# VH-VL binders against q86iv5: the designs that were tried, part 10

Target 1, 237 residues: q86iv5
Amino acid sequence: LDSCSICVDFVGNSLNDLLNIILNSGVIGTCGDLCSAVPGGQIVDTVCDLLCDYVGVDEFIKLISDVDPDPIYICEKISVCKTNDNAAASLDLVQINPQNGTVGGTFTLSIAYTVTNTIATGQLAFNIIDPTGNAFGDAVLLVQQSPEQYTQQFQFQATPSEQESFPNGLYTVQALVCEGSCGSPHPNTYTLANGTTTFTISGADSSSMSGAGSFSGSSQSTQTGAASGSGSGFALF

## First folded at step 14 (VH-VL)

Design t6
Fold by ESMFold2 at other seeds, look of step 14:
Structure t6 (fold): chain C 237 residues (1-237), chain A 122 residues (1-122), chain B 110 residues (1-110)
Amino acid sequence: as target 1 above (237 residues)
Amino acid sequence: QVQLQQSGPRLVRPSQTLSLTCAISGDSVSSTSAAWSWIRQSPSRGLEWLGRTYYRSKWYNDYAESVKSRITVNPDTSRNQFTLQLNSVTPEDTALYYCAREGYKYGAFDYWGQGTLVTVSS
Amino acid sequence: QSALTQPASVSGSPGQSITISCTGTSSDVGYYKYVSWYQQHPDKAPKVLLYYVTNRPSGVSSRFSGSKSGNTASLTISGLQAEDQADYHCSSYTRSSTFVFGGGTKLTVL
C-alpha cells in the first residue's frame, strides 16, 4: 500500500478529530502531542506521527486548520500525493444491469474508462438519482493511474430504507472520472470525463400474491450502495 | 496566578435572561492556550458543562446540547472577561454557576471562579 | 441525570485504598483520552486532580492515580486520609466538542 493511499485514508477518517484536538488544545508543540490524542488505536497514531513528522508539526497543523474537509487536497498539500494538472481520461462505458429491475433487486454498475494522461491522485465517482431527486453514491480513490483502460464494478441492492425508499420510476446514474476530489472547489481538481445512464424500478401489480403484508422493523442489514470507495459520503455533482 | 472573579444577579424570574460575568486576572481571555467555560451545579444533576468561548485565530463557541438553543457565551477583550447569557430560564436553571478556565491541553478545568448561586423563581 | 455514571458514595478507613468508577459511552469516555477528575470540599469550587486520564497537576499527591478501560475511567486514592473526605467528579471531552460530567461520588473517610 502506497503512502498516498495511506494518507488519504488516515485524513479521511481523522480530519474532524484533528481539527477538534487542535482547537481544544490551543498549543501543540510536537507531533506526538497531537497524534497521541487521535482516537483509533496505535496504527492510527503511528500513521499520524509519520505524516506529521514528514512536514513538521507547525506545517501539519496549518494545513489541517486552513482547508475544507478534503482528504485528497490535504495529502497533496503535504506532498504525499502528487497532482497532474494535465491529467486526461475518457469514459468508455457506463452501464447498469438490469436496466429494468424491481424493488429488492440487485443492480450492477459497470464503468470502463481510459486514461490518456496519468491521473496522479483522483477519483472514480458515481451518483444514483431516484425519481424524486434523492441521490446516493460512492467513489474510489485513483492513485498514479497510468495511460491504460480500466474497468470497475459496483453493486447495490434496492432494499427500501429510511434514507432511500426505492420508488418505482426512472433512475439516473451519473459517473465522473476526476483528478482530485470529484466536485471539489480546491486547486488541482478537474473533471476529466463524465457519463450517464438510466434504469427503471417497477413492482408487481396489485394482483401479486407475493405481496402478503410483511412490513417489519427488522434490523436486517443490507447495503444500498457500492461497498468500495473512500470514506463516507462524497461530493454531489 | 490566574484568578476568576464572578459577578451578576442572584435572582431571575422565569422566562427572563440570566446574565453572568467572569473577570480574568493573570491571563488573557484571548489567550490561544486557554478556553473559557461556564459550568453549573445542582443537587439533583451535579456538575453540568454549559458552553465555552475561545480564540484560535478567530473566536469559537461550543455549547451543550441541553442549552444550545438558549445560551450565548461572549468574550470581552477590553475588560478581559467573558459572559454567560441564558435565555428563557425556568426553575430548572436554578443552580450554583461557575466560570472556569481550560488550561491543560487535554480538557481539564484548572481554575474556577468562586461560584454564583442563581435562583429562578417567581 | 448526569451523562456519566459514578457511584453515589464510597467509604473507606484511613490508610486504605478506594476506587471510584466513571462510566460513559464510546462518544465520550471511550472516544478521546480527555478524562479528568475533580475534588470538591463543601462550599468550595472543584479542584482538578487528574487530566488526560492519568496525569497529575503540580502539587497533587501521587496517592491519586487514574486509569481507563473501554468506556470506564477509574480514580484510585491510596493511603486514605481524613482530608480526602469530599465529593469527586469525573469529566470527559466528547466527540461533539462538548464536556460531560459524572453525577459525583461522595467519599466518606471513616
Scores: ipSAE 0.431, ipTM 0.755, lowest interface PAE 2.5, mean pLDDT 87
Fold by ESMFold2, look of step 17:
Structure t6 (fold): chain C 237 residues (1-237), chain A 122 residues (1-122), chain B 110 residues (1-110)
Amino acid sequence: as target 1 above (237 residues)
Amino acid sequence: QVQLQQSGPRLVRPSQTLSLTCAISGDSVSSTSAAWSWIRQSPSRGLEWLGRTYYRSKWYNDYAESVKSRITVNPDTSRNQFTLQLNSVTPEDTALYYCAREGYKYGAFDYWGQGTLVTVSS
Amino acid sequence: QSALTQPASVSGSPGQSITISCTGTSSDVGYYKYVSWYQQHPDKAPKVLLYYVTNRPSGVSSRFSGSKSGNTASLTISGLQAEDQADYHCSSYTRSSTFVFGGGTKLTVL
């Protein structure tokens, strides 16, 4: 585990709680006052204290309280995550299998990309847009991705849920490789490459399923230097 | 010394709006270290937090789910006070109403108004 | 009813210690450390005794102490005195940026 990944994970998981604590408590004079209130136990408190003490409590509060707080951006501003304004990559393949499936079936999204100038802190992200325009997706954090070829797979089961019913029809997959958080307006953020593909779901009545949908992602490379990761949340562009 | 002084009608008809005022002395309603709450008390429900208003970089409100569709809490910086407006009252809204300050750092309700017993009946 | 569960009543003799429990959920008492306790005498507004689980405001007797474990907070009154006869309320800040109260506990000094 590297400090950038730890920071992004902490801020991403604790942002709402930090905001609630800051707003509820008013003036906070020390990192200990802020961080001891964050739920999640001693490890979370320790990470909070280290990050907050690194920049100072006043600056940490300002970063958390920004109008559009972004975990990657916050970690870049405190200099735990690096930026590269010249990062460059291309998408070599965006492929989903099967291209024709059924409700309850398993789909594998494969993305291949080539980094041509280091991605310092960024994302590989995707959205899947159902026939009605509803979208779901995920992202993985990319830290210090050197120039090389990479592959990433995401797998999901088309199990209907409150968030996504998986209606019959044509689905569109959008994939992005970014420096910074994909879709973010913040400085040091760039869309480096994008790509699309499609698939269909047919046959079964999607409304007959009552279970919650879920998915998982994994990272692997056909070359050395593969990024490690798993999806950390639902991503929309 | 912070003091909270409540005012407002003690009798309200069903379906009308309950309106109460809390005047603040010894602090400012726009204090960035405080929040300003309304809390009510009845034998059947005990103490019940209703909502608050507070200033940090702008004005914020939080409301209890049970009254969220009917409640408004507003500051008045020119008079240094804050108000409760509870719409569409029923006899179940009969209670002793308090205003309270949520104090600086690790806040609790450290100053309370004197209480206003409001009866909702025809 | 109330979001937090307190015993309806407790009693003790002068000089004894008593403990009042306040049980909530992982979304309130079990989530943040924003748990507070209030004493209320008849016809008076509540008075804060403890905040942040254990902290005592200036002017509150050291006989009042607090603790929390999991979803349950506790108020302990040591050296019970006749003046301690009152209602006691717990409160918690929630994950949803709201406050909830317990149903209250009547303490009777025997």
Scores: ipSAE 0.353, ipTM 0.702, lowest interface PAE 3.2, mean pLDDT 87
Fold by ESMFold2, look of step 14:
Structure t6 (fold): chain C 237 residues (1-237), chain A 122 residues (1-122), chain B 110 residues (1-110)
Amino acid sequence: as target 1 above (237 residues)
Amino acid sequence: QVQLQQSGPRLVRPSQTLSLTCAISGDSVSSTSAAWSWIRQSPSRGLEWLGRTYYRSKWYNDYAESVKSRITVNPDTSRNQFTLQLNSVTPEDTALYYCAREGYKYGAFDYWGQGTLVTVSS
Amino acid sequence: QSALTQPASVSGSPGQSITISCTGTSSDVGYYKYVSWYQQHPDKAPKVLLYYVTNRPSGVSSRFSGSKSGNTASLTISGLQAEDQADYHCSSYTRSSTFVFGGGTKLTVL
């Protein structure tokens, strides 16, 4: 129940609405004028008021209206999230299973990383680059990650959509551990470690054993889902 | 006392461009606490917001989806006015056209021009 | 067609209260609190009655009040008077930085 995570979640979910409200209204004199307009109910209004009152409405608007607004950076600038310019980590494992799958199949990305100097506010992020160069991905917020070894799994189903068609071919996975937002140009932001792996997708269901082999049939268990992320949607870097 | 005075042609042929002007007194088109809209009214569709221009450190425009491929709203700071340009008009664009000021912070149209009835007919 | 749904007409007798509804979607009326109401007499430009759902500009009678629940906003006119006979329009600011209007409601005072 930490203030940094609450701030990043609020800003990440409300940034576009805050910008829209600020531009529509022009002059906003109080935090109440701004925050009461934000959709999301009473809890969102309360968090907005607390953060806005903490730095003052003029500073809050200035941070949100910046040319490249970033939820982690904004929460660092209002001093709700801490920074560590000496954060350090390494990636121990970047593994995707299955390495050879099918359209419609489920893939599990497993990442293991070791923190050697505390990550104050950062991300564990990944991109998956399809054979045509299109990318999708996600990120998890890291708050006060002490020196230890950590693991994280992400799952997605290769179900074609308007965002990603999942063409046949070689896919590249890029994983990053960062202090600050991965890929951001903002101060106090560092890529601490990176790693890659690959996998392939074919148009046929490769889990099938039909033909000359022993067994034919439908997959016994599949799980659907998008890659897991907190606060931000797809995090492409 | 803010006043909006409209001018422009009342008859336009199909496929031509409709151009209207709204002159502002008692306020500035570059006011950072206002936005400047065009709204039209017809019996079949009632009031319809078309688009706006406003200044917030730079000039912005927003346009209704229904007309955004054909519309331009421009400020003119030297004359303290703003204009509507609607391209490729059809008889469906026949309406009473208003300019309006959106007052600060609450997104309401607090001052309106006198209205210009524009007929699109061959 | 209009983006927001209002009844085409409503009527009431002097002294009664009437309510005009304005129904939109979660992307307009149900999204922000930027809902406004306008009164329009014949051959005149609209005049703002309410903004921000409930607020009255200076000079607007306290007989006009507003509310919103979910995707529906309401204008209530209490103590109906002959001068209230007019068209009434609702408007909402949208998630997409645009405005939408209702189709309008003709109020007849009997």
Scores: ipSAE 0.441, ipTM 0.754, lowest interface PAE 2.5, mean pLDDT 87
Fold by ESMFold2 at other seeds, look of step 17:
Parts: C-alpha cells; sequence; structure tokens
Structure t6 (fold): chain C 237 residues (1-237), chain A 122 residues (1-122), chain B 110 residues (1-110)
C-alpha cells in the first residue's frame, strides 16, 4: 500500500467524524487530542496521528475545516499525494451493456482510457442520470498512473430503492478522467477527458423497495498496464 | 488549585480485588481538558502506568497491556472521583499507587495524589 | 509495552551541568513528541519538569532543558544545586495510546 492511497482512504472515511470533533471538542492542542477521538481503532488512530503530526495539528485542522473539503485535495496539501499539472489522458471507450435492459437487471459499464502523461493523483469517475434527472455514480482513485492504456469495469444491479427507482426511459452515462478530484474547483485539478453513452430501461416495473433505500453497484478492475487503482466510492461533481 | 486525595485499603490478600479511589477538587472528572490515570511504583519496576479514563463527547478507557485483563478504571461524576479496580492480585502487585491528572499533552502528569502503599500478602 | 532506558545514576558537583538520557523505540520516544520528565524527592510524589520534550511548566527553573533526537530524549540540568539531588524519570506516550516510563536515574550532587 502507498501513503497517498492510505491518506485518501482515511480522510474520505473519517472526514465527518473529524469535523464533529473539531467543532464540538473543548480542547484540541495536539494531534493526540484530535486523533484519539476518531472511531475506528488503533490503525485509524495511527494513520490520523502520522498525517496530523506531519503537517502539525493547526494546519491539519485548517485543511479539514475548509469550506469545500476534499480528501484528494487535503492529501495533496499535506504532500502525501503528488500532483502533475501536465497530466494528460484520453477516453478510448465508454460502453454500457446491455444497452436495453430491465429493472432488476445487471448493467456493466466498461471504460478504456489512455494516459499520455502521468496522472499523479486523480480519479476515474462516472455519473448515471435517470430520465427524471436524478443521478448516481462512483469513482476510483488513480495514483501514479503511468502512460499506458487502462480498462475499468463497473457493475450495478438496477434494484429500486428510495434513492433511485430506476424508471423506464433513457439514461445518460457521463465518464470523466481527472487529475485531482473530478469536478473540484481546487488548484492542481483538471478534467483530462470526458465521454458519454446512453442506455434504456423498459418493461414492467417491480415496485417493491428496500426500507432504507440503496445504491447497488460494483467495480472490478482488469489491468493491462503496470499500475492499479484503489477503489473507494466518492460522489462525482 | 487542583488536588487529588486517595483512599482505599492498604493490605489485600492474594487473589482478591484491589480497589482505590481518587477524589478530585479544583477540577471535574468530566473535564474535556484532562484525563485521569493510575500509576504505581515499586523498587523493582519503577514507575508503571496502569490505565486511564477520560471524557471527550463520550467516556474512553486505555489500559496497559500488562494489566489489561484485570484492570478497570471508572469515573464517578456524582462524587467527582475515579476508581481503580485490579482483580486477582498477587504479591507482585505490591506497590505505591498514585492517581494523576493528565493536564497537558498526553505526555505529562501535572497533579499527583499523595500515594497509597498497597501490600499484597497472606 | 517497552520500558525506556535511563542510566541508573549520575553525579555532578555544584555549578556543573549534567545530562540524563532516555532511550526508547520508534513506537514511543521516536514516534511522537509526547515526552516528559519528572523529579522525585524521597517520600514525595513525582513533579513534572518538562513536557512535549522542551516545555517547562510555570514555576520550573530555566536550568532544566530538554531535547530529542531519533529514539533518545535528554534532560539537561545546568548550574547544579544541592536541591537537585533526586530521582529523575522520563515518560513517553506510545502509538498504542499508552504511557511508558524509564527506569529512573538517581542524581547525586557531590
Amino acid sequence: as target 1 above (237 residues)
Amino acid sequence: QVQLQQSGPRLVRPSQTLSLTCAISGDSVSSTSAAWSWIRQSPSRGLEWLGRTYYRSKWYNDYAESVKSRITVNPDTSRNQFTLQLNSVTPEDTALYYCAREGYKYGAFDYWGQGTLVTVSS
Amino acid sequence: QSALTQPASVSGSPGQSITISCTGTSSDVGYYKYVSWYQQHPDKAPKVLLYYVTNRPSGVSSRFSGSKSGNTASLTISGLQAEDQADYHCSSYTRSSTFVFGGGTKLTVL
């Protein structure tokens, strides 16, 4: 495991807990004061302490408390994740199968992209926009992606929930390859390539819903190069 | 000014439970700027930190690995005190026991109780 | 948990400077800056001299100073006085959220 992936994963999973501690604790004078209160056990505390001590508790709190905090940006500012303002990539393929499916069916999104200048820390991300304008999606962290061609697959099952009913109609898929967090206004962030495709859901709806509501989906990476991405879903733009 | 006053038995038989109490004045056991520890001292082992309790939005405990299976440290907010329970004591638990406040960074104990010499023997 | 290593004894004459070392591991002294020093006179509880490696609480003489390099922390006492004759203990917070102490150093003022 590399330090950048560990940092992004920690910040992404702990951001809300860190904000609550910062806003509600009476005394934060050390990294230990902050990090010992973060849930998740000794491994989480150790990662928190290492990152916090690296920049100092005041700078760490400042970065976490930013108006638009972003795990990749935070990890870049503490210099655990690198940036490349000259990163470059293209999208070779954005394809969804089946193009015509049904509620409850499984859809596979295949994305092929070519890196032409190293992506230091970025994302491969997608949104799916339903016929009513409701969107859902996911992203994969890209760390030190050397110039090569890469392929990534995402799967989801169109199981209705309170968050997404999967109505009949035309769906739009947007895919992005980015240096930095896709859609972020922060420095050192660039959309390197984008692509779209569409698919259709038709047929009879089975209108049973889960009580809590759910997004269902999975990703599986098939690598053709020397690098691999780490998966932890983040909301896109 | 913060003061820590200890109480509890001074002679305990092997296999019994050692119980000590530390009463706090000039501060609160639920203070979010402090943590509350038990530390013991013997000629052969020197100072040995045993465990602590503290409040940061909820109550936390940390214990030394050497006593973790036998120790409990509990706050009592109604009496503004905290207690040590050490189960299944042996003669090796004979020591001078202190309670202490962690009043700064985790590396410092700025107020100490007077000490209670506890002897474990039959 | 690791015990920290201190010299068993050290001595000096009035007016001299002495240094007491405290050696731990990368999991304690070498991990955080939460290192503290305590003075203990006979039949008394320890009294904090330094915390966070170098910081002196109010009322502690500027003759006491501290430093850390790698896994070793040091306490320096300048201008030794007879009243400095005592035991000195170091402590470190660990990455396991515990504290460890050194074995103690007996300072004799000749």
Scores: ipSAE 0.007, ipTM 0.442, lowest interface PAE 12.0, mean pLDDT 83

## First folded at step 15 (VH-VL)

Design v2
Fold by ESMFold2, look of step 17:
Structure v2 (fold): chain C 237 residues (1-237), chain A 122 residues (1-122), chain B 110 residues (1-110)
Amino acid sequence: as target 1 above (237 residues)
Amino acid sequence: QVQLQQSGPRLVRPSQTLSLTCAISGDSVSSTSAAWSWIRQSPSRGLEWLGRTYYRSKWYNDYAESVKSRITVNPDTSRNQFTLQLNSVTPEDTALYYCAREGSKYGAFDYWGQGTLVTVSS
Amino acid sequence: QSALTQPASVSGSPGQSITISCTGTSSDVGYYKYVSWYQQHPDKAPKVLLYYVTNRPSGVSSRFSGSKSGNTASLTISGLQAEDQADYHCSSYTRSYTFVFGGGTKLTVL
């Protein structure tokens, strides 16, 4: 596990806790004082200390206290993640199966993309927009992705919940491959390729409520040096 | 026990610089567990935080927006003191000035100086 | 316009409980923000009563307690005594690395 991935994972999981500590402190102490208050045990405290000490406590706090904090951007400014303003990629396939399904059914989104100039730190991300305009999605982190062809699959169950009812109608899938965080206004961020597809849900009554919806993602590669990734982020762009 | 002792002129003419000194005993101005603030109080505006200085591998300052263009807070490590300089004063700067320590353990102003009433007039 | 709003005055009789409010925005007082409280007698410097909303420094009476709900922090003084007559100030730390104070509340013990 590389230092960039560790940084992005730590910042993404700890940002709200760090903000709470910083915003309620009247004095900027050492990295140890800041980091020992972050929940998650000694491993999280150790990662926090290493990253904070690397850049210095004053710069670390300024980056986290930004109006629009972004884990990838923060880790780039800390110099743990690299940027490539010349990154390039194309989307070869955005496909969802089944294209016509029912509420409660399982859908598989397959994305194939080709990197033509290294993605230093970026994302493969998607949104699914329901017929009413409500959206959900996921993203996976891409670190130092060399020129190669990659595939990624995501799977979800269309189980109605308070957050997404899965109404009958036409759904739109938007997929992006990016250098930096997809949709972010920060420097060194580029949408490298985008693609769309659609699917329909019909038959079952979308007004029915069920316990909860959940989302899971998986990665696959049909090329040498299989790409790895796990989605845990949800971002609307 | 930490103690803060203030000194400086009580009368300052308009357009001149207000200068106050806060001497520290029982702690160090370079302590990484503290920051050193100036706060003033007037009948019309109550308590008003002005600025601070603190040491974290190097010296830093933070200043209130209302005075940012006119204020300087400086440490003096050789005398274990810190100073307030407020340039281009007007009668609206007439107030009771306090120095205070902000301790990282409490996140609050836990020790205050005795206060210095500064009058700005001709 | 001050960022933190306190009532200008509050009064109570000995033995009563009184509450002083401190209201701000979510960035000043909200769920994740900490508030401190200070007591100031005439001709004296302020003295910290509470930090982190509810915590008392050593030597501060347990009659002083704090709470927060929404964008309002509260200082409660139970068993009001004559020596509690003073000015009371709330404070918070802003996102710009600065401090703000409330306008202050004059407590009169009747």
Scores: ipSAE 0.006, ipTM 0.420, lowest interface PAE 13.8, mean pLDDT 81
Fold by ESMFold2 at other seeds, look of step 15:
Structure v2 (fold): chain C 237 residues (1-237), chain A 122 residues (1-122), chain B 110 residues (1-110)
Amino acid sequence: as target 1 above (237 residues)
Amino acid sequence: QVQLQQSGPRLVRPSQTLSLTCAISGDSVSSTSAAWSWIRQSPSRGLEWLGRTYYRSKWYNDYAESVKSRITVNPDTSRNQFTLQLNSVTPEDTALYYCAREGSKYGAFDYWGQGTLVTVSS
Amino acid sequence: QSALTQPASVSGSPGQSITISCTGTSSDVGYYKYVSWYQQHPDKAPKVLLYYVTNRPSGVSSRFSGSKSGNTASLTISGLQAEDQADYHCSSYTRSYTFVFGGGTKLTVL
């Protein structure tokens, strides 16, 4: 519903298409010319037109064509997402259950954090590093997160895939709470807190096309308040 | 009036490099509203887009997967031209080669060179 | 990512309408609106007939029209005339910053 979440979701889903269209066409005189070419139907075209017209087609193109484009950063430069250079938070808990599991098992990552000064537009992100150094992860968008305590849970099944075989050994979990995109070099971006934990997997790994790892997340408050998440991406640091 | 004039050898030996040049008049190879492509045509495969070069704050190239490991398309701003280099040619590369402009007005190939028939044989 | 499929040939009588199909994938014809059609007479370079699926360049007869549904684009030639006898090619821009062409269709005016 809120403009910031809509912008981040749109840019995150359409960034590569927008760049492709811009580079192929060269000269784009109107937002309509650009946005009508973006696939995804009339709602996507309408969101594109609205955002593009808000800053003007030339500025929109410049933002999309950035060397290291970032959906949150782009939406902040458009002024649809707000920034807070004084955002503050702490990580209260980074916990994985079970701490000793098996290939094919389900793991639940629980992250509790306290916001002490509003996160205007940021992320709660995590990265899981397997014994060989391969990493995977996810992030949740945080918009106007007021001071309060929050809990977020993520689940994954350790099913071997092309991207992650889940070998036996020690895994490291890294979690971050950020204003802006975690790990981004862009202005108005800050790592507010970080934490780690570990877990182990025992069992046989295998290289097969029969499965893939996936994540699901939920937002729960232990006091009052709520986190809203729209638009997801990979949060590797 | 945009015109594209092709030049280059018509016979190339297997394993050597095919090199063609396309001279542009009525437009600039550095135009930010155009892109410059090589396309070939053979009886067995019809029209086949090979690759392009274009300027959008810097120079870009895109190449067809089928030739990506062997192709280079380069601009020459001082002569207002662009070139095709296709390495390690085989008889399957025998074709009529066109250069073409993709113009922003059409989003399609609106100007074509005259074509150069290149034969790859020993 | 695969080449586009067109019928090898079609034919029609003067005054008739004919339609040429061009079938691709969700990564090309089915993805963007960048579908174009070209007419090619013997020993000549192709000439653009339609771009953006439906748009005609200046100087192209309104007898040529285009449409797209799913992964298939269509060129329709109404009021067929003798000079329409030629090869017709479709092309699509892809998600991978590339172009692909159909195999071509030879139109014979009977």
Scores: ipSAE 0.441, ipTM 0.763, lowest interface PAE 2.5, mean pLDDT 87

